VHH binders against Jacalin-related lectin 10 (JAL10). Designs and how they scored, part 13

Target 1, 292 residues: Jacalin-related lectin 10 (JAL10), of Arabidopsis thaliana (Mouse-ear cress) (q8gwi7)
Amino acid sequence: QKLDAIGGKGGKQWDDGADHDNVAKVYIRGGLEGIQYIKFDYVKDGKTIDASIHGVSGSGFTQTFEIDYQNSEYIVSVDGYYDKSGTMQALEFKTNLKTSEVIGYPKGTTKFSLGGVNGKMVIGFHGSAGKVLNSIGAYLTTAPPTKSQLVGGLTGGEPWDDGSNYDGVKKISVTYISTLIRSINVDYEKDGQVVTRYHGMKNGDTEEFVIDYPNEYLISVEGTYNILPDDNVLVIRSLIFKTSKGRISPTYGFVSGTKFVLESQGNAIVGFYGRDGGAFDAIGVYFSPIPS

## First folded at step 4 (VHH; framework vhh_7b18_3)

Design q8
Fold by ESMFold2-Fast, scan of step 4:
Structure q8 (fold): chain B 292 residues (1-292), chain A 119 residues (1-119)
Amino acid sequence: as target 1 above (292 residues)
Amino acid sequence: QVQLVETGGGLVQPGGSLRLSCAASGFTFDDYAMGWARQVPGKGLEWVSYIYSGGSTEYQDSVKGRFTISRDNAKSTVYLQMNSLKPEDTAVYYCARGPLWSGYYFDYWGQGTQVTVSS
């Protein structure tokens, strides 16, 4: 999606396009007269692409804002500030992880926002510039899934990863004993088909938590982890699931030790990863934006 | 800065009782599981009991029904009540802090307190 440029009507049109996977770095050269130039480094197929400077090169100060695109950081929105002469005076960038300082001088200006749409990220920019930046617009696309922290026992068992390339979770079957979680069995949906992934051991009591996908999304995994007696190994002891409709599962397993919550506002859980062996050692999730 | 200080060890007759205390400092006590382990001379270190941050307890089979672990969060202290003591319970007893957030094992140990069970 192309968002129209906002600001003044002066200058020459410029367009970096939308054929990018992400933005890597922002360069802004400002002064009291306004933003003198802006430049973006983009990412395409794992490589950074230098784009043209928009505005004029010369004396002044340059500020930079880096996006950790290799760890799934992306720009969600840009706030801009332009004056009555049609000169861009300041910009502020927001990612899924952080907010930049206000770059430039926003006093006496009109504020606007580009982006900030749940589930979308900025992948390109366009606008107009001459001796100063006059206007800026953006290109949005669907934001990629993000990976949670891994919780539980981080060194025992063997790693497993279901990935994030699923549309949603339809069912989780949990196998547990009186002291810990033994396994999970997850039914995912992908393009109308059920894909089942099993992790852990089947020995124990099994209970199912069914999700009414696509009318309901899994949004939270809570639980506890603690050391297993005699073996002195850290394992997942209990699990609780929560959905977008406010449903909360029973507690599976035994509440023991350190509590964790894996959730992200506006996002659904679309995948699981972790570690397992004789017990269910660790768990993490992948988040994807809930469709509008 | 993390410190665990054990007290309460000593000499006791078979069938007797002792109460061990462990005073903790330098961390948010309420957030951590606490445990007791013992080192029998020549046999290596063995886990005895756990009390989790949520209050749940676990015991090694050989001490179950005889030992009771408890904690006082206001005093940042964990206790081990040892009843019906046997000669094979003779060991140095260590207080240990359980893992939190990162780590698979006990990350801090006390200096130990000697328990001797003999006639």
Scores: ipSAE 0.000, ipTM 0.101, lowest interface PAE 14.0, mean pLDDT 85

Design q9 (from f5 with E99D L101P S103Y Y106S M107F V109Y)
Fold by ESMFold2-Fast, scan of step 4:
Structure q9 (fold): chain B 292 residues (1-292), chain A 120 residues (1-120)
Amino acid sequence: as target 1 above (292 residues)
Amino acid sequence: QVQLVETGGGLVQPGGSLRLSCAASGFTFDDYAMGWARQVPGKGLEWVSYIYSGGSTEYQDSVKGRFTISRDNAKSTVYLQMNSLKPEDTAVYYCARGDYPWYGYSFDYWGQGTQVTVSS
């Protein structure tokens, strides 16, 4: 999605486009008459791409703001400040992990915001500039899924990963015994089709937890993990699921040892990963923003 | 044929003690983990304690420090020593065999159960 440029109508129009995976770095030169130039380094196919400077070299100082795109940091929104003549005086950048300093001089200006849409990230910019930056707009795309920490036994068994390329979770079947979790069987939806993934061993009692996707989302997995005596391996002992409608599953398995909670505010669980190999050793999830 | 026979249940006053025994036959006892589970009136089955083939033990938090599981491989018998009994310990207690040799991750054979009643 293209967000219209906000600010004054002066200057020459510029457009970096939307053919990027992320923004790597922002360069801004401020001055008393306004922001003198802005430049963005973009990411495409894992490589940094240089974009053009917008504005002119001035007598101000250059400030930079780096995005840790290799660790899934992305720009969520930009706050701008423009004066009565339509000159951009200051900018502030917000990522999913941090907020920049206010760059420039915001006193006596009108404040606006670009972005801040749930589930979206900024991947490009456009606007107008002459001797100063006059206007700025942005391009938004869907933010990537976020990978949780892996909880449980991190060294036992073999890794498995369902990935994050599903639309949602429709059903989880849990096989458990009196002391631990044996397996999960997950029904995902992808492009209107059910994709089933099974992990673990079949011995035990099996119960189903059905989610009314897309009217309801799985949002939380909590449970416990502990050592199996004699074998000295950490395994998942219990699981509980929660949905966006406030529904909570029964406790599956047995509550024992270290507690964990895998949840992220505003996000649904869209995938699972973990370890198994005689026991259900470890679990993790992928989060994707719930549509606003 | 695998057989598990529980004994030792009965009526006891709060604060009292009971020792449950489970006599096992029909398999190589030393190779299997053994456990105890209980069915509380109005609730489902809950596990109580587990003893692995090597002698390591696990307990449900509500019984930890009060109950002790042990085994006598020469007699093919598993025991549950229950101390400081509470009314909420009233249940049918079942002996069970682990379904994997040496340690066990679930139970494949169950006894008939023995009633434990804790009341004044």
Scores: ipSAE 0.013, ipTM 0.429, lowest interface PAE 7.6, mean pLDDT 87

Design r1 (from f5 with G98D E99F Y100E L101Y S103G G104Y Y105S)
Fold by ESMFold2-Fast, scan of step 4:
Structure r1 (fold): chain B 292 residues (1-292), chain A 120 residues (1-120)
Amino acid sequence: as target 1 above (292 residues)
Amino acid sequence: QVQLVETGGGLVQPGGSLRLSCAASGFTFDDYAMGWARQVPGKGLEWVSYIYSGGSTEYQDSVKGRFTISRDNAKSTVYLQMNSLKPEDTAVYYCARDFEYWGYSYMDVWGQGTQVTVSS
């Protein structure tokens, strides 16, 4: 989606386009007269692309804002400040993880915002520039799935990862014994097909939690982890699931030890990862935005 | 015949104490882990405490520090000492036997339950 440039009509039009996976770095030179130039480094197929500067090159202090794109950081929105002549005086960048300093001089200006749409990220910019930046606009795309922290026993068992390339979760089958979780079996949907992934030991009581996907989304995994007294190993002890319709599963397993909650406002769970061996050692999830 | 019989339930005010007993018969008690589970009105069954055949114990976080599970193998009895009782502890309490066979743990024998009511 192309967001129109906001600011003045001066300068020459520039357009970096939308053929990028992410933004890696922002370079800005502010001045008393306005933002003198702006430059973006983009990411495409895991490589940084060097784009053109917009505005005038010269001496002076250049401020930079780095995006940790290798750890799933992305620009969510940009706040701009333009004066009565339509000259861009200041910019502020917001990612899913941090906010930049206000770059430039925002006093006596009109504020606007680009982006800030749930489930979208900024992947490109366009605008106009001459001696100063006159206008700025953005290109938005769907934000990638985000990976939760891994909770539980971080050193036991063997790692596994279902990834995030699924449309949704249709069913989770939990196998548990009186003191811990043994396994999960997840039915995902991908392109209208069910994809089943099983992790852990098969011995135990099994119960199913069915999600009415696509009318209902899995949004939360809550549970506990604790050390086993006889084995001195840290494992997942209990699990509870919650859906977008407010439905809550029974508690599976044994509530003991450190409590965790894996959820992200406005997002659904679209994948699982973790560690398992003789028990279910650790669990984590992938989040993707719920369609508006 | 394998049986578990719970006793010791009753009405108690918040902050009070109760001791539940579970008398086992018809099996070799020493070979089994034992547990206490409760059914809160309007909710499903939840595990409260567990004692392994070797004597190691486990507690659900909501009862840890307040409840103590113990066993007397000579009497084939498991106990649950409940201190600092809260209204949220109101439930039917069940004693259960856990049998582990080839790494498979399951509760195969349950008692009839004993009612614990914590109210003013």
Scores: ipSAE 0.013, ipTM 0.464, lowest interface PAE 7.9, mean pLDDT 87

Design r10 (from f5 with L101T S103P G104Y Y105G)
Fold by ESMFold2-Fast, scan of step 4:
Structure r10 (fold): chain B 292 residues (1-292), chain A 120 residues (1-120)
Amino acid sequence: as target 1 above (292 residues)
Amino acid sequence: QVQLVETGGGLVQPGGSLRLSCAASGFTFDDYAMGWARQVPGKGLEWVSYIYSGGSTEYQDSVKGRFTISRDNAKSTVYLQMNSLKPEDTAVYYCARGEYTWPYGYMDVWGQGTQVTVSS
């Protein structure tokens, strides 16, 4: 989606396009007469792309704002401030993890926002510039999934990772015994097809929690983890699932020890990762925005 | 014949105590972990406490500090001492045997259950 440039109509049009996976870094040089120039480093196929400077190369201090794109940080929105001449005086960048300083001088300006659409990220910019930045617009795309923390026993078992390249979760089968979780079996949907992933030992009682995807989304995994006596191994002891329709699963396993909740407001769970061996040692999830 | 027989349930006031006993027969008691589970009418089964063959114990967080599981291998009996009982402890309590040879152990033999009612 292309968001129209906001600001003045002066200067020459520039366009970095939308053929990028993310923004890596923002360079801004502010001055008393306005933003003198702006420059973006983009990411495409895992490498950074050095884009053109917009505005004029002048004397002064360049401020930078870095995006940790390797850890799924992305620009969500940009707040801009332009004066009555249509000159961009200040900019503020917001990511899913942090907010930049207000760069420039916002006094006596009109404030606007670009982006801030749930489930979207900024992947490119366009606008107009001459001796100063006159207008700025953005290109939005669907935000990448974000990876939760890993909870449970972080050193036992062997790691596994289903990734985040699924559209949604259709069913979770949990195998448990009286003291712990043994395994999960997840049915994902990808492009209309069911993809099944098994993790852990199948010995125990098995129960299924079915999600009415795409009319309903898995949004929360909560549970407990604790050390097993005599084995001195830290494992997932219980699990509970919640959906976007307010449905809550039964409690699977044994409620004991440290509680955890893996959820993110406005997001669905689209993948799992963790550690397992003889027991289910650890669990984490991938979040993706719920479609509007 | 493998059997588990629970006794000790009953009606008790909030803050009171009960001791449940489970007499086991038909198997080598010392080789097995033993546990207590409870079921509230209309809710699923939940595990309460577990005692391993070596004597180590576990408790669900809601009962920790209030309940104590113990075993007497000479008598082939497992016990659940329940103190500071709450209305939410009202349930049918089941004794179960775990053939716990990790990682494949599970609770495979169950008693008939004994009713515990905590009422004011």
Scores: ipSAE 0.171, ipTM 0.619, lowest interface PAE 5.4, mean pLDDT 88

Design r11 (from f5 with G98V E99S L101S S103G G104Y Y105T)
Fold by ESMFold2-Fast, scan of step 4:
Structure r11 (fold): chain B 292 residues (1-292), chain A 120 residues (1-120)
Amino acid sequence: as target 1 above (292 residues)
Amino acid sequence: QVQLVETGGGLVQPGGSLRLSCAASGFTFDDYAMGWARQVPGKGLEWVSYIYSGGSTEYQDSVKGRFTISRDNAKSTVYLQMNSLKPEDTAVYYCARVSYSWGYTYMDVWGQGTQVTVSS
């Protein structure tokens, strides 16, 4: 998918194309007259490909913005700022994991956004440039699932990972006792089939939270973790689930200690990973963009 | 309701010190990383320092050893202690809320800014 270039119509057109798997690194030279040049390193078949510089070398500062593409980082959007003459004055890059500094000087400019389409990542750029960058556009493709931080106790229990190769979550059954979470049992959907994954101990009270997939998505896992007094290890103490339709589950377990939220704007939870043993030690999730 | 308010800016001579404060309201302060950024004319917005929810800190190289970020969770306030100030530290300083999680980072609340001028 090709997004049209935004900015001024001056300069010579350039096009890096869309034959890439990801962007590895952005190079920008800013200056008082505008962005003097931009250059991208792309990824194709596991190899970094150098692209041409766009614009002209001049006096100014050079900034770099690295994408950790080997750990599933990708550019989701670019915000641009152009002045009345159509010169690009500033750019800001947003990935699924971080946001860059605003590179350049945005005062007195018109702001635009390029990308930010649910389910899409940026894999290429095009635009126009002469003595300065005049316009910038992008190429989008389907984004892969992303992995959250693991929260809770990182050293107790044994690791487990359901992965991200599911279409959605249909049901979560939580087993808990008066002090902590014991287990989760997740019903995923994959290609019209229900796939059930169980993690932890079954001893405790069990409650179900049903999601009306595909009309409703699980979007958030919130909870608490704290040290068990008797063994000095961190475990998940409570869990709360939220859906795309604004439904909030009951609180499962016992609210104690440090609060956490696993949530990503525009994304649904499509998988779980964590650690478990005699208790549910840690939890993390995989996110996929919610279809528009 | 969700708001960040910066105070403590002003005029100071080179080599002087200032302490900036950022009072947060309308959210659970302890759950968020907080940061300071500055708007330098001609160079754009640049990050100065971060303090994560767990207390770890990071600094831009140009301020490392001179600036110290800290937080008081009981007061929902983040601070920037600026020592050995230089003319190039002249900028509007902004406080920002940062959600820190390995799987994602975003900045969704900014203060109005406070002016710091370093001149003889």
Scores: ipSAE 0.000, ipTM 0.080, lowest interface PAE 22.9, mean pLDDT 84

Design r2 (from f5 with S103G G104Y Y105S)
Fold by ESMFold2-Fast, scan of step 4:
Structure r2 (fold): chain B 292 residues (1-292), chain A 120 residues (1-120)
Amino acid sequence: as target 1 above (292 residues)
Amino acid sequence: QVQLVETGGGLVQPGGSLRLSCAASGFTFDDYAMGWARQVPGKGLEWVSYIYSGGSTEYQDSVKGRFTISRDNAKSTVYLQMNSLKPEDTAVYYCARGEYLWGYSYMDVWGQGTQVTVSS
């Protein structure tokens, strides 16, 4: 998706395009007359791409803003500030993990926001520039899945990870006994095909929670974890699932100990990871934006 | 013959107390964990409390601080002391015996249940 440039009519048009996987680094110089130049380093196929300077290089200090793209950081939005002549006076960059300083001089300007669309990330920029930056626009694409924290017993059992490369969850089968969760069996959908992944031990009572994917999305996993008396192992004791249509599963297992909630506003759960052994030791999820 | 028999249910007003008893026979009581589960008509079973053979106890969050599980090995009996009862505690209460499967407890024998009704 191409977002139109915002600002003034001055300068020559520039366009870095959208053929990138991410932005690695922003270089920007503010001045009393406006933003004097901007430059972006992009990521493509795991490598950084050199880009052109937009504006004038001149003398003075360049501020930088680094994106930790190797740890799934990406630009969500840019706030801009332009004066009455349409000259860009200041910019502020926001990622999924942090916000930059306001770069430049925003006093007496009109503020705008570029991006900030749920589930989208910025992968490119365009605009116009001469002696100063006159306008800036962006290219958006779907943001990558994000990984939740791991909750439960973090040292027991063996790790497992289904990954995040699924379109959605169709069904979760939970096996439990009176005191804890034993296993989950997840039916994912990928390119119209069902992919089933099983984790934990099969012995216990089994219940199914069916999701009407793609008309309904799994959005939340809640539960508890606690040490088992006499066994001194930290395990998942209970689980509850919630969907985008407000449907809530029964409580599976035994509600005891530390409560947790794994959810992210505007996102669906598209994968699971965790630890298991004689019991279900720990659980985490992957989030992906809910389609419009 | 392995058997569990619950007694002590009844009608009580909100804020009141009841003591449930479960008499066990036909097995070596001391070797087993024991638990209480409840079922509201039309809903699934909900585990309430558990007592291990060694005497350690567990409680579901909604009853913690109000209910106390205990056992008398000499009488082969498990008890549930229920205090500060609420209308939402209304259910059939079942006693169950636990066994270990792969190092974890599993309930393999159930009583017939006793009705607890909390209303004014």
Scores: ipSAE 0.126, ipTM 0.598, lowest interface PAE 5.8, mean pLDDT 88

Design r3
Fold by ESMFold2-Fast, scan of step 4:
Structure r3 (fold): chain B 292 residues (1-292), chain A 119 residues (1-119)
Amino acid sequence: as target 1 above (292 residues)
Amino acid sequence: QVQLVETGGGLVQPGGSLRLSCAASGFTFDDYAMGWARQVPGKGLEWVSYIYSGGSTEYQDSVKGRFTISRDNAKSTVYLQMNSLKPEDTAVYYCAKGSRLPYGYMDYWGQGTQVTVSS
C-alpha cells in the first residue's frame, strides 16, 4: 500500500520505492528552517542497502534512529509536522518496540500520521525535498509474524519448527495420556490449501479442537509443564486453546507444575514450534496480526 | 513374562476404607513407575494415581486427600489405600506398570479387581 506524501508542494520529488523487507536506520537533521536532511538505510534479503540523501547537509548534527531488524523490529508509523509555508519542521518514528524523540521543532505546525494500521509495517518512503524536506509519504506492507518464547523442557528431545508461513490454524488434534501431552497434529491453511504437520508420539487418547477459520482465530495456548521425576525430564503436562470468539477447549492432559500462557493482544497464532522425543518436551507459537 | 495381580477389592459402605495390593513380577520393579486406573460403569478408563520409582506421587483431583498410593520395592508390590469411599468410586481397579519410553505411558495392566461402594 502506497500512502500519499503529506506536507508542502515545494522541492524535487524523491522516491526510495517499496522493494525492501524493512528499514534499518533513519538519519535526520533538523534546523530552525525545517528538516534539512533525511536518509534511510533499507534491508533487502538480510543485507542493508545504501540509500540516497534527501535535502541538503547544513550546520548541525545528524540524529539517528536505529531499527533492530534482526530481532523483528519494524517501523509501524511516522508522525510529521509541517508549517504553513509547506516545510517539514519535525518527525517522530514509532516501531513495534519503541518511539523516537520528536526530531525538530513541532510548535505552530500541522500534525499528520503515516501508517499506524494494525498488521502493517513501513518498508519505504517517498516525498519532496530541496533545501529542506517539504513532504513525506510511506509504503506499507503486512508485518511479519513474531516468535513467542519457548516453554517447557528446553534441552530434552529434538527441535521442530512449522514456521510462520501460514494464513491460519483450522484444527489441532491433541494426543495425551493421564499424566502428559504426547503429540499435536495441526491443520494449517495456506493459499486455500490445508497443510498438516504432526509432532510427537501417537500413543494415547486423541481429541480435536476445530477452529472456524477465517471467521475465528486461534489466539491463545495455555498449559503446564513439569518434571517426570524418574527421568528428570521436563515435559508439557497439559494444554488449553482459546479462540477470538471466546471459545475455550477442554483441558488436555493433566494440570501439573508451572503454568504458562502464550498470547499476544490483537494477534492470532499462525504457527507452532517446539521439542519432542520420548514425550512432548516444549512448545512455542508464532503470532501474526488479526486482519482488519 | 510381566504379571500384575490385584487383590483387596470388595463391597464396602460409603465412608468406609479398602486397601488394594498389586503383586508385580517379570521385570525390575524398582526401575519403573506404577499406577492405578479404574473403569467406572458408564465411563471410560480413568487414571487414579501414579507412584514414580523414587517415591514421588501424583493423584487425580477427585481422589486427592482420600487415596494414598505407596510401594514396597522389597516385595515388588504397589498399594492403594482408599479412605472416605463414595458410591462414585465403584469401579474395576487396574494396576499398571509405567514405561520408560514413551514417558508416562502404561505398557502392562493387571486383570482388575472390583470395588463396590454401596449401602
Scores: ipSAE 0.221, ipTM 0.600, lowest interface PAE 4.3, mean pLDDT 88

Design r4
Fold by ESMFold2-Fast, scan of step 4:
Structure r4 (fold): chain B 292 residues (1-292), chain A 119 residues (1-119)
Amino acid sequence: as target 1 above (292 residues)
Amino acid sequence: QVQLVETGGGLVQPGGSLRLSCAASGFTFDDYAMGWARQVPGKGLEWVSYIYSGGSTEYQDSVKGRFTISRDNAKSTVYLQMNSLKPEDTAVYYCARGSEYPYGYFDYWGQGTQVTVSS
């Protein structure tokens, strides 16, 4: 998706394109006359790519803003500030993890926002520049799913990972006994097809929690984990699920020990990972933005 | 014939105490774990406390520090001492015979005893 450049019509058109996986670093020099230049380092196939400088270098301090793309940080949006002549005076970058300082001088300017679309990340920029930056636009693509922390017994059992390459969750079947969670069976949807993944042991009482995907999304997994007495093994003891429509499942299992919540504002759960053996040892999730 | 008979329920004011007893017969009591579960009005069954055959115990977080489970193997009886009772502890309390993880579940239940916490 190409977002039109905002600002003045001065300068020469420039375009870094959209053939990138992410942005690695922003280089920007602000001045009293406007943003003097801007440069981006992009990521493609795990390597950084230098792009051209846009604008002209003068005397002054170059500010930088780094994106930790190796840990799934990405630019969500850019706020810009242009004066009455359309000259870009200041920029502010927002990622999924942090916000930059306002770079430049926003006094007496018109503010705009570029990006900030649910489910999208910025992968490229375009605009116009001469002696200063005159306009800036962006290229957006679908943001990758984010991996949660793993909670529970981190050393027991064997690891498993369903990944994040699903469109949504349609049903979770939980098998439990009086003291703990034994297994989950998840029905995912991918390209209109149901994909079922099973983890843990089948023996126990089974309850189903059905999600009305795509009209409803799974958004939260809560629970507890604790050591079992006499066995000295750390396992998931209870689970509760919540949906985007405000539905809350029954509590499955036994509420005991350390509490956890796996939830991310504006995001749906699209995958699970964890550890299992004789019990359900640990759980984690993948989050993807809910379509706006 | 397995039998579990609960006693000790009743009406108590908030902050009060009750002791529930469960007399077991028809099996070798010492070989089994025992538990207490409750049915809250309008809600499903929830586990409260568990005591393993070896004597180790565990508690649902909402009752930890307030309830104590114990057993007397010579009398084939399991107890639930309930202190600092709250209105939300109002439920029918069931004694149950259980097996241990990894294949554990409750296979026999008592008839239940009503606990009502109100002023």
Scores: ipSAE 0.013, ipTM 0.487, lowest interface PAE 7.6, mean pLDDT 87

Design r5
Fold by ESMFold2-Fast, scan of step 4:
Structure r5 (fold): chain B 292 residues (1-292), chain A 119 residues (1-119)
Amino acid sequence: as target 1 above (292 residues)
Amino acid sequence: QVQLVETGGGLVQPGGSLRLSCAASGFTFDDYAMGWARQVPGKGLEWVSYIYSGGSTEYQDSVKGRFTISRDNAKSTVYLQMNSLKPEDTAVYYCARGYSWGYSYFDYWGQGTQVTVSS
């Protein structure tokens, strides 16, 4: 999606396009008159690409804002501030992980926003510039899934990863015994088809938690982990699931040890990863924005 | 024939103590983990504590520091010492036999003993 440039009508039009996977770094040179130039480094196929400077190059102080694209950081939105003459005076960048300083001087200006739509990220910019930056617009695309921290026993068992390339979760079957979680069986949906993935040992009591996807989303996995005394292994002891409709599952397993919550506001769980062996050692999830 | 027989339940005031005993027969007691679970009014069955064949113990967070599980292999008996009892500890308490070395699987249960904590 192309968002039209906002600001003044002066300057020469520029366009970095949308043929990028992400933005790596922002360079801004400001002065008393306004933002003199802006430049972006983009990411394409795992490599950083230099784009042209937009505005006037020269001596002066350049402020930078880095995006940790290798750890799935991306620009969510950009706030701009332009004065009565249509000169861009300040910009502020917001990622999924942090917010930049206000770069420039926003006093006495008109504020606007580019992006800030749940599920979208900024991958390119366009606008107009001459001796100053006059207008700025953006290109949006669907944001990638975000990987949670891994909780539980981080060194026991064998790693597994279902990935994040699913549309949603339809059902989780949990196998547990009186003291711990043994396995999970997840029914994902992808392009109208059910994809089932199983991890762990099948011996134990099994209960199902059904999600009414796409009218309901799995949003939270909560539980506990603790060491097994005689085996000296750290494992997942209990699990609880919550949905976007406020439903909460029963507690599966045995509540013991360190509590965890895997949840991200505005996001659904679309994948699982973890470690397993004789027990379910560790769990993590992938988050994707809930569709508007 | 595996049998587990619980005793020691009863009525106690909040802050009081009770000791539950479970006499086991029909199997080699020393080879198995043993546990206690309870049926709380209005809730399902929940695990309380267990003791592994090697003597290591673990507890549900709600009873840590208040309950102590122990075993006497010579008497084929497992015990649950319950201190600082609360009204929410009111339940039928069941003894169970564990089947696995470090991963608890319980295949036999006693008939249960009632514990009532009220003033």
Scores: ipSAE 0.012, ipTM 0.500, lowest interface PAE 8.5, mean pLDDT 87

